VH-VL binders against DNA topoisomerase 1 (topA). Designs and how they scored, part 20

Target 1, 137 residues: DNA topoisomerase 1 (topA), of Thermoplasma acidophilum (q9hm08r4to140)
Amino acid sequence: FRIIIAEKADAGRRIAYFLSGGQVKSHRAKGTSYLEFEYNGSKTYLIPLSGHIVEADFESGYSDWNKIDLSDLIDARIVKNIKNKVAYQTLQAFRGKVEEIVIATDYDREGELIGVEALDIIKEGKEEIRRAKFSAL
Key: E = the ipSAE of ESMFold2; O = the ipSAE of OpenDDE; V2 = 0.75 times the mean of E and O plus 0.25 times the DockQ between their complexes.

## First folded at step 10 (VH-VL; framework fv_disitamab)

Design m5 (from k2 with heavy chain Y105W; at its last look DockQ between E and O 0.53; V2 from the best seeds 0.00; counts 0 for: pae E 6.0 > 2)
Fold by OpenDDE, look of step 10:
Parts: structure tokens; C-alpha cells; sequence
Structure m5 (fold): chain C 137 residues (1-137), chain A 119 residues (1-119), chain B 105 residues (1-105)
């Protein structure tokens, strides 16, 4: 099956409508929020995000900037914290099962970053990855 | 049975604030959006905004962004709408309504709450 | 914002008549359109969703059609209980039409 990653819920809804011709199922549950429809003869899931899934932070001990020399931050380990648990869990649920991943986040800096975050979570290296732009929506 | 039950009618003076409630039952509160819709006397329906009870996310009609504050309490399965700085123009029936997630339509409605603003 | 221009604003009809209500969007709707029925002193009732899907429990004499900017609600044979006000609503940003009151001729 195919997964489409949208940056926002409204955009996701519009994409799903456009691609499905209006035949869409909604799945709403803890850690599982997505739309389901058929596109191009294949089962498709659209996962709408709500911004960044993860945020970068410094490891413990480097969070208090008053106690740390800024130069030390350069060598500090950066950790990724889960910002959006629902999105993260939803993507995790599809990990290893998807055949095609379509990144349909916005074509700007933020969209690219969000797209990469999603890919980092769901990709295992065997999936076909596509970047799509839905400018008409 | 799905039900949305709203609080009773309110009478307020200009400048006052009112908070109306919408208690849901018959389904999982966090699985659906709750919307609020205004209907002035003898007028049509106007969408005000919505809340996602799951995470509290809100989305407003720009017209009502400074007028209405929408919230949800998962512990009581109740959505709220607070209207501030009331004017006579705010006199209306206000409906809460349920939206299946990411569908964009309202399948169940509350009975409405009349808010009257008069000197 | 997307505007929904609903027409007519009112229509007088008799039982058995075919009634057609139209909504025109100010721009292409990229999501669904729904139709509601409202009777005096009552909350709106969902009739049609996703432009053409009939809500459970709604009589088959109600139907919806349309795409892009033009959408239509049709009552094939008006019944006494159908005299009410009807509203369209687009799902892109939740805008309602102005309403159509179906009255007894």
C-alpha cells in the first residue's frame, strides 16, 4: 500500500478528496489518525501531520545555558524529542509495511524538514519514496 | 445514542461574558471535533470555530476569533464556548455540532442555546 | 474565505413538487459539500454529505450532486414534512450558504 504524508489536517483532507474522488474513510484513534482510500488501483493511507514531529534538544546537562559555555554546546550531543506523539505513533504503526511513501508536505523549508522527519520515522530503506506537490489544492 | 446537550438560555448585559456548554454522550468524546455555529434571529447559520477534544487544538472563523474561546474538557465530555464583550449583535442561538474527524460536515447537533444581550 | 451563494432564498411549492436548491462556491471546492434541513426552533439535520451521499435515515427523495463550484440539492417529490429551511455547507472552511426556505404554496 501507499502512504501520503501531509503537513496539515486540512491539506490532508483536500488531498484525500482529490485523489479518491470523495470516497474516503477516516480512522481516528490514539496513535492512529489517518485517512484511507483507493488511488490508482492501490490502497492508500494519508497521514496528516500538525507540524514538526520531533524537536532537537541538547542532552541532559546542557539545557541550562546559564551554567554552560556556549562553545561547549558545539560538542554537545543533540537528542531528538518527540513533539507530536500521535503523529509519531501513527507513522510507527505503518513502519515496515508500506511500499510507497509520498511526501506531500509544503514546498518550503518547514515542509522539507517535516517531510524528512516523517521519512526518518517510517522508512526502512526498501520503500519507494516520492515527493509530490499538490499546488492545485 | 449520540447526544449533544447544551446549557440553558442566557440573558446578559452588554460588555458581559457568557460561557455555554455542550455535553456529549453515546460516543468517544475525543474521536470527533466539536464545532460551534451561530444563528442570529431570523438569519442563517454561521460557522464560528471548532475544537479537537483530543488535544485541545482550535480553529476559528476569523470573524469570531476575538469573540469566542472554544475549549474541551475530556474529563467531563464537555465542550465550551465563551463569548466576551457581548453586544446586542451577539444575540443569537448557538449550536454545538459534531464532526467526524477530517470529514468537514456535522452529523449531530446540540439543541441550541439562546444568548440574549440587552440593556 | 470561500463564499457559498445559495439560491433561491425562498421557494413556494406544493406537495409532490420537485424542488431544486443550488449553491455556488466562490472558488472550487476541494473537499466535500453537505446539506442540512432546519425546522423552526430546531437544530439543523444532516441530509447529504460528501456532495451526494445520503445520511442514514434520510428519505431517498433527497439527493445531492455537484462538483467544483456548483452543487445542488434535489427533493424529487416534496412531502408535508419537508417544508423547512435548507443550508449547504462546504467542508474546506465550513462556510454555510445563506439558506433556502421551502414554503407551502
Amino acid sequence: as target 1 above (137 residues)
Amino acid sequence: EVQLVQSGAEVKKPGATVKISCKVSGYTFTDYYIHWVQQAPGKGLEWMGRVDPYDGETYYNQKFKDKATITADKSTDTAYMELSSLRSEDTAVYFCAREPWLRGWFDYWGQGTLVTVSS
Amino acid sequence: DIQMTQSPSSVSASVGDRVTITCKASQDIRSWVAWYQQKPGKAPKLLIYAASSLQSGVPSRFSGSGSGTDFTLTISSLQPEDFATYYCQQSDSYTFGGGTKVEIK
Scores: ipSAE 0.075, ipTM 0.719, lowest interface PAE 2.7, mean pLDDT 90
Fold by ESMFold2, look of step 10:
Structure m5 (fold): chain C 137 residues (1-137), chain A 119 residues (1-119), chain B 105 residues (1-105)
Amino acid sequence: as target 1 above (137 residues)
Amino acid sequence: EVQLVQSGAEVKKPGATVKISCKVSGYTFTDYYIHWVQQAPGKGLEWMGRVDPYDGETYYNQKFKDKATITADKSTDTAYMELSSLRSEDTAVYFCAREPWLRGWFDYWGQGTLVTVSS
Amino acid sequence: DIQMTQSPSSVSASVGDRVTITCKASQDIRSWVAWYQQKPGKAPKLLIYAASSLQSGVPSRFSGSGSGTDFTLTISSLQPEDFATYYCQQSDSYTFGGGTKVEIK
């Protein structure tokens, strides 16, 4: 199945509704929050974020998803504090269970950093990673 | 059974403040947005704003941004709307309503609270 | 931002009539529309969501259709309990239409 990471809750809902034509299930329980729908015959889950997941200070060079080395994030001597427990727990619940991760955060520095934070939490290394822009929304 | 029970009618003078409550039962309070909707006498429905009871995040209709303050108290499963600097134009019935998170529609409503502003 | 223009403002109809109410959005909102019924002195009640999906417990004589900018609520055979005011709402930013009062002819 597919995971889509959106930067803001309202933007995430709009993406989910656009892709599904309005057939969306929302899930909010036990400290998790995500949307579920079908797109092109594939089950798709969208995790809308509402800002940064952790307080960790990432280096300013994390703007190219092809060059992101998760080992650098794990080994950094930075303070990693969970700022958004719901987002963290939701990403953790999907860790290791997905085939494709789509980063649909804004195309700016904050959106790219939020995308890296999400990847650090959910990725195990076997997933296909895509960066998508929904500028019409 | 899902219920949203609002506080009773209020009569206020111009310039006063009123705080309307919306106590919920029959579901997990923090799993749904709580919205507030104004209906002036003889008029239609107008959306005012919402709160996410989980984290307190709010979103307002710009028309009401300087008039209404919406809050939620998780310890009592109660949402509130405070209306400040009341004027006669604020005379209306005010409804609370819940939205299944991010679905965009209101499946349960409170009974409404009449606020009358007169001198 | 998004305006919802509802027509007609009132409908005079008899029991058994087919009633059609329309709502027009100022921009493309795909299927992000809900419909509500409100009786005098009562809170609104959700009828239709996502333009065409019937809310649980709502009689099947109510139906919704449309996409993009033009949306329709239809009551296939009006019943005495259906005399009420009906509102559309765009689900993205929660703007209501002006309402349509369905009255006894």
Scores: ipSAE 0.063, ipTM 0.684, lowest interface PAE 6.0, mean pLDDT 83
ESMFold2 (binder alone), look of step 10: mean pLDDT 93; pTM 0.950

## First folded at step 11 (VH-VL; framework fv_disitamab)

Design n1 (from k2 with heavy chain D31N; at its last look DockQ between E and O 0.70; V2 from the best seeds 0.00; counts 0 for: pae E 4.6 > 2)
Fold by ESMFold2, look of step 11:
Structure n1 (fold): chain C 137 residues (1-137), chain A 119 residues (1-119), chain B 105 residues (1-105)
Amino acid sequence: as target 1 above (137 residues)
Amino acid sequence: EVQLVQSGAEVKKPGATVKISCKVSGYTFTNYYIHWVQQAPGKGLEWMGRVDPYDGETYYNQKFKDKATITADKSTDTAYMELSSLRSEDTAVYFCAREPWLRGYFDYWGQGTLVTVSS
Amino acid sequence: DIQMTQSPSSVSASVGDRVTITCKASQDIRSWVAWYQQKPGKAPKLLIYAASSLQSGVPSRFSGSGSGTDFTLTISSLQPEDFATYYCQQSDSYTFGGGTKVEIK
């Protein structure tokens, strides 16, 4: 089946509407949110994101900038924290189960980064990856 | 059985505030948007705004963004709409309605709440 | 914002008549239109979604058609309980048409 990653809920709805003619199922349970529909004979799931899924942070011992010696920061490990738990859990629920992943985030720097974040969470390496532009929707 | 039950009719003076409730039952509250729709006497339907009970996110018709405040309390499965600075043209029936998340149509409606604003 | 122009504003009809109501969007909205029926003193009731999909429990004499900007609700054989006001709605911004009152001739 196919996964489509959209950057916003309204963009995701418009893509689903365009591809299915409004024949969608919505799923929102157990900390996940996505749309389900058929397109070109393939079951298709669309995951609308709302901005970044993860953010960079330091391990906890370095979070008080006023008290940290700057030389200690050179050794600090940078970790990623989950910023959007629903998006993360939704992507994880599909991990390893998809044939094709379509990144339909905006064609700008933020959209490309959000797409990479989603791929890092969902792919296992055997999926077909496509980049799609739905700017006219 | 899906139900949306609204609070009773209100009579208010100009300048007052009113808060209308919409208690839902028979479904998972956080899986549906709750919308509010105004119908002035003898007039058509006008969409006012929505709330996502899952996280409290709201989206308003520009016409009503300074008039209405829409909230949801998922601990009581109840949505609310507060109307501020009431004027006589706010006299209307107000409906709540649910939208299956992102599907764009309202499949169940509350019975409506008449708000009358008179001097 | 997308405008929904509904016509006619009223229809005078007899039981058994075929009634058509149109709704025109100010821009292409594909098939994202819903139709509602409202009787006096009652809440609206969903009839049609996605332009042509019949809601569960709605009689088959109701049908919807159209794509792009022009949409139609049809009642194939008007029944006494069908005298009501009908509204279209655009699903992206939730804009309603002005309504069409179907009344006894």
Scores: ipSAE 0.198, ipTM 0.732, lowest interface PAE 4.6, mean pLDDT 85
Fold by OpenDDE, look of step 11:
Structure n1 (fold): chain C 137 residues (1-137), chain A 119 residues (1-119), chain B 105 residues (1-105)
Amino acid sequence: as target 1 above (137 residues)
Amino acid sequence: EVQLVQSGAEVKKPGATVKISCKVSGYTFTNYYIHWVQQAPGKGLEWMGRVDPYDGETYYNQKFKDKATITADKSTDTAYMELSSLRSEDTAVYFCAREPWLRGYFDYWGQGTLVTVSS
Amino acid sequence: DIQMTQSPSSVSASVGDRVTITCKASQDIRSWVAWYQQKPGKAPKLLIYAASSLQSGVPSRFSGSGSGTDFTLTISSLQPEDFATYYCQQSDSYTFGGGTKVEIK
């Protein structure tokens, strides 16, 4: 099956409308939020995000810049913290099961970053990866 | 069975505030949006706004953004709508309604709550 | 904001008649349209969602069609219990049409 990652809920709805022809199922539960429909003969899941999924930070001991030498940050380990738990869990639930991943986040700097975050979470193996605009799907 | 049960009729003076409730049962409260719809006497339906009970996120009709405050209490499976600075034009039946997530339609409705504003 | 112009505002019909109600959007709908039935003193009841999907339990004499800016609800053969007010609603920003009262002729 295919997953489409949208940047926002309203964008997700519009994409689903455009691609499904009206036959859409909602899946809403704790830790899971996505739409289901058929597109181009294949089962498709649309996962709308709500901004960034993760945030970058330094490991413990380096979070307070006022207490450390800035030069030490050069060698500090960067860690990723989960910012959006629901989005993270939803993407994680599909990990290893997806055949095609379509990144349909906005075509701007922020959208690219969010798309990469999502891809990093869900990508496991030999999935086909596409970057597409709503109108180009 | 899915049910949305609203609080009883209210009679208020101009300038007052009223808070009506919508208690849901028969399904997981946080899995659906709750909307509020106004219907003035003898008039049509007008969408006011909605809440996502999961995180409390709200979305309002611009017309009602300063009139209505919508909230949800997950501990009691109850959505609320508070109407402030009441005036005669706010006299209406108010409905709560359920929306399947991102589907944009209302499949179950409360029975409605009449709010009467009179001096 | 998207406006939904519903027509007619009222219609007199007899049992067995074909009734057609139309909603015209002020701009292309980027989502779906739903239709509701409301009887006096009662809450609206969902009839059609996603423009043409019949809600469970709704008689097959009800049907919906349309896309873009033009949407239609049709009652193929009006029954006594169908005399009511009907509303369209667009799913983008939840705007309702003005309503159509179906009255007995």
Scores: ipSAE 0.560, ipTM 0.853, lowest interface PAE 0.9, mean pLDDT 92
ESMFold2 (binder alone), look of step 11: mean pLDDT 93; pTM 0.951

Design n2 (from k2 with heavy chain D31Y; at its last look DockQ between E and O 0.05; V2 from the best seeds 0.00; counts 0 for: pae E 10.9 > 2, placed apart)
Fold by OpenDDE, look of step 11:
Structure n2 (fold): chain C 137 residues (1-137), chain A 119 residues (1-119), chain B 105 residues (1-105)
Amino acid sequence: as target 1 above (137 residues)
Amino acid sequence: EVQLVQSGAEVKKPGATVKISCKVSGYTFTYYYIHWVQQAPGKGLEWMGRVDPYDGETYYNQKFKDKATITADKSTDTAYMELSSLRSEDTAVYFCAREPWLRGYFDYWGQGTLVTVSS
Amino acid sequence: DIQMTQSPSSVSASVGDRVTITCKASQDIRSWVAWYQQKPGKAPKLLIYAASSLQSGVPSRFSGSGSGTDFTLTISSLQPEDFATYYCQQSDSYTFGGGTKVEIK
């Protein structure tokens, strides 16, 4: 099956409408929030992310910038904290099961970052990955 | 069985504030949006706004953005709508309604709450 | 904002009649349209969603069609219990039509 990653709920709804011809199922539960429809003869799931999934931070002890030498930050490890739990859990639920991943986030800096965040969570290395605009799907 | 049960009729004076409730049962509260719809006497339906009970996120009709405040309490499975600075024009039946997530329609409705504003 | 112009505002019909109600959107709808039935003193009841999907428990004499800006609700053979007010609603911004009252002739 195919997964389409949308940046926002409204975009997700529009994409689903356009691609499905009107036949869409909703799935919402803890750790699962997505739309389901058929596109080009294959099952498609659309996951709206509603912004960033994760945020970058320094490991414990390096969070207070007023007390830390900048030189020490160069050697500090960057950790990723979960910002959107629902999106994270939803993506994890599909990990290892997806054949095709379509990143349909906005074509701007933020959209690219959000798309990468999503890929980092769900990608196992075997999936076909596409970057697409709504009109190009 | 899915049910949306609203609070009783209210009578208020102009300038007052009223808060009506919509208690849900028969399903997981946080899985669906709750919407509010206004119906003035003898008039049609008008969408006011909605809340996502999961995170409290709201979306309003611009017409009601300064009139209505919509909230949800996950601990009691209850959605609320507060109407401020009441006027005679706010006299109406108000419905809460359930929307399956991102589906854009309302499959279950409350029984409605009449709010009467009179001097 | 998307406006939904519903027509007619009222219609007189008899049992067994075919009744057609139309909603015209002010712009192309990039979402679905739903139809509701409301009887006096009662909450609206969902009849059709996604333009043409019949809600569970709704009689098959009700049907919906349309795309873009034009949508239609049809009652193939009006029954006594069908005298009510009907509303369309678009899913992009949840705008309702003005309503159509189906009255007994």
Scores: ipSAE 0.376, ipTM 0.812, lowest interface PAE 1.4, mean pLDDT 91
Fold by ESMFold2, look of step 11:
Structure n2 (fold): chain C 137 residues (1-137), chain A 119 residues (1-119), chain B 105 residues (1-105)
Amino acid sequence: as target 1 above (137 residues)
Amino acid sequence: EVQLVQSGAEVKKPGATVKISCKVSGYTFTYYYIHWVQQAPGKGLEWMGRVDPYDGETYYNQKFKDKATITADKSTDTAYMELSSLRSEDTAVYFCAREPWLRGYFDYWGQGTLVTVSS
Amino acid sequence: DIQMTQSPSSVSASVGDRVTITCKASQDIRSWVAWYQQKPGKAPKLLIYAASSLQSGVPSRFSGSGSGTDFTLTISSLQPEDFATYYCQQSDSYTFGGGTKVEIK
């Protein structure tokens, strides 16, 4: 099947409605929502994201600002932490099950970063990956 | 180690109710669906339904919709299936099984619980 | 509901034989099929998922193939511990095939 990653819930619903001709099912699993419909004869899931899934952060012990001073932060290591565990796990569950991944996040810096985050979680390297622009919506 | 441990065998009379437990360990309970599967004596496997332990949402095989009630208790990491109005044709081994979310297969299974319904 | 028709119902084979079990779906299910092994008195054990992916810890003599509606489980060289019943399952509605009992000849 196909997965579409959208940046915002409203945009995601509009994209799903447009592609399906109005035949959209809404689902809720693990505290998140996603949309199911058929497009070009393929089952399609659309997963709206409401922000970043991961974030840059410092190592443990440097995250409490009232316990360290700024000079120590200059030497701190930067790591990626999972900011939205539910979104991360939702995307992880699709890993290895998809034929096509469509990144339909906004065409700006934030949308590109969110799209790359989602790809890093889902892809195994065999999928068709496409970037889509839905500017009319 | 991932483990699903079911409650012990039960012998019931027709019309009774039974509640089977499936206690999980070795993983985060709310991250995986729990399914129930019936295997009647000498027969194959038949899917009954599932629960999402995160929010309690269920989905049933139409055949078992009026027979089974599936629940999950996050505080004890335990899923349950209650069978009501038992009849002799409900005699079977009942398995719980774990599905990695939306993957559609069951990677770990409980040991099974035999329910015998006899006069 | 998607029906899974599994063939044969049983097969009699010797250690070292190549055993092939088929499963036919009533609709196109892409590669969304799993295969399980079940020994008497035991729970089923996952062998293959997504039609051809081998579950961790499963011997390489097991393989799966197929797409669309026709799927196959193959045991390349049957071992004594492989005498069991095998089930296919389609993943969207969790429907199992009727099972195939692999018996000693």
Scores: ipSAE 0.008, ipTM 0.564, lowest interface PAE 10.9, mean pLDDT 81
ESMFold2 (binder alone), look of step 11: mean pLDDT 93; pTM 0.949

Design n3 (from k2 with heavy chain R103Q; at its last look DockQ between E and O 0.72; V2 from the best seeds 0.00; counts 0 for: pae E 3.6 > 2)
Fold by OpenDDE, look of step 11:
Structure n3 (fold): chain C 137 residues (1-137), chain A 119 residues (1-119), chain B 105 residues (1-105)
Amino acid sequence: as target 1 above (137 residues)
Amino acid sequence: EVQLVQSGAEVKKPGATVKISCKVSGYTFTDYYIHWVQQAPGKGLEWMGRVDPYDGETYYNQKFKDKATITADKSTDTAYMELSSLRSEDTAVYFCAREPWLQGYFDYWGQGTLVTVSS
Amino acid sequence: DIQMTQSPSSVSASVGDRVTITCKASQDIRSWVAWYQQKPGKAPKLLIYAASSLQSGVPSRFSGSGSGTDFTLTISSLQPEDFATYYCQQSDSYTFGGGTKVEIK
C-alpha cells in the first residue's frame, strides 16, 4: 500500500478527497491518526502532520546553557526528541509495511524539513519514495 | 450508545457571560471533534466553531471568533462554549455536535441549550 | 467564506410526493455536502453525508447527489414523518444552507 504524508490536517483532507473521489475513512484511535482511501487501484493511507515531529536538542547535561561553557556545546551530542507523539506513533505504526511513500508536505523550507523528519521515522530502505505537489487543491 | 448531553437553559442580562457544557458518552472523547451550532428563534442553523478534544485546537466561524470561546476537558469528557458580552441577538438555541475526524459532517447532536438574553 | 444557497425555502407536498431540495455553493466544494432533517424542538438529524452516502438507519427513500457547486436531496416518496425542515451543509468550512421547510399541502 501507499502512504501520503501531508503537512496539515486540512491539506490532508483535501488531498484525500481529491484523490479518492470522496470515499475516505478516518482512523483516530490509540494514538494514531490517518485517513484511508483507494487511489489508482491501491490502498492509500494519508497521514496529516501538525508541524515538526521531532526537535533537536543536546544530550543530557548540556541542556542548560547557563551552566556550561558554550565551547563545550561544539562537542556535545545532538539528540532528537519527540515533539508530536501522535504523528510519531502513527508513522511508526506503518514502518516496514509500506511499499510507496509520497511526501506531500509544503514546497518550502519548513515543509522539506518536516518531510524529512517523517521519512526518517517511517522509511526502512525498501520503499519507493516520491515527492508530490498538490497545488491545485 | 453515543450521547451528547448539554447543560440547561440560561437566562442572562445584556453584557453578561454564559458558559454551556456538552458532556459526551458512549465513545472515546478525543477521537472526534465537537462543534457548536447556533439557531436563533425561527431561523436556520449557523456553524460557530469546533474543538479537537485531543489537543484543544479550535477553529471558529469568523462571525463568532470574538463571541464564543470553545474548550474541552478530557478528564470529564466535556466540551464547553463560553459566550461573552451577551446581547439580545445572542438569544438562541445552541447545539453541540460530533464530527468524525476530518469527515466534515455531524453524526450526533446534543439536545440543545436555550440561552435567553433580556434586560 | 462559502455560501450555500438552498432552494426552495419552503415546499408544500402530500404524502407520496417526490420532493427535491437543492443547494448551490458559491464556489466549488473541495470536500462534500451533508444533509440534515430537523423537527420542531429537536436537534438536527444526519441523513446524508459525502453528498450521496446514506446514514445508517435512514430510510432509502432519502438520497443525495451532486458535485462541484450543485447538490440535491431527494425524497422519492414523502411519508408523514418526513414533514420537517431540511438543511444542507458543506464540509469545507461547515456552512449550512438556509433550510427548506417541507410542510403538508
Scores: ipSAE 0.342, ipTM 0.801, lowest interface PAE 1.3, mean pLDDT 91
Fold by ESMFold2, look of step 11:
Structure n3 (fold): chain C 137 residues (1-137), chain A 119 residues (1-119), chain B 105 residues (1-105)
Amino acid sequence: as target 1 above (137 residues)
Amino acid sequence: EVQLVQSGAEVKKPGATVKISCKVSGYTFTDYYIHWVQQAPGKGLEWMGRVDPYDGETYYNQKFKDKATITADKSTDTAYMELSSLRSEDTAVYFCAREPWLQGYFDYWGQGTLVTVSS
Amino acid sequence: DIQMTQSPSSVSASVGDRVTITCKASQDIRSWVAWYQQKPGKAPKLLIYAASSLQSGVPSRFSGSGSGTDFTLTISSLQPEDFATYYCQQSDSYTFGGGTKVEIK
């Protein structure tokens, strides 16, 4: 099956309805959110991300800027935290089960970064990966 | 049983503010959008805006963007719409309605709340 | 915003008649349209979504058709409880048509 990654819920909805001709099933439960439809004879799922999935942060002792000497931040270890748990859980549920991944986030720096975040979570390296633009919607 | 129960009718003077509630039951509040729809006396339906109760994100009809403020309180399973700077042309029945997430139609509606603006 | 134009604005009909209501979108909306019934003093009731899908509990005498810009709601044999106002709605921006009042002749 095919996965399409969209940056916003409304953009994702419009993409899904454009590709399917209006026959779209939505899924929102148990910490997942995605759209299901058929396109060109292939089952397709669209995952709207609603922004970044992860964010960089510091280890616990560095989280309060009022208490931290700024020179100590040079030594701080950086970790990734899950910012959007629903998007993460949805992508992880599809990991390793996908033939084609289409990145349909906005064509700007934030959209490219969000697309990379999604790929890091969902791909195992055997998938066909495509970058697509639906800005005409 | 799915229910959307709205607050009662309001009579207001020009310039006042009103806040209408829409309390839901019989389903998971955060799985559905809540919309608001205006119907002036004897007139058709006009979409005003929506809220996603999951994260509070809103989307408005531009006509109502400066008139209406839509919110959701997931701790009480209640959506709200506040109308500001009321004028006589704001006299209408206001409905809340739910949309299955991103499916684009309204499957259940509240009973409507009449707001009357008069001197 | 996509505008939705309904016609006719009213229909005078008898029980048993076939009633057809049309809705025209200002641009291609594929099949992304819903139809509602509203009786006086009541909230609207969903009849049809995605142009042709019948909502659960809606009698089979109601049907929807069309794609692109032109959509039709049909009541195959009008019943006494069907005298109401009917609205189409474009599902992307939630725009309603002007309504069609179906009245007893």
Scores: ipSAE 0.302, ipTM 0.761, lowest interface PAE 3.6, mean pLDDT 85
ESMFold2 (binder alone), look of step 11: mean pLDDT 93; pTM 0.948

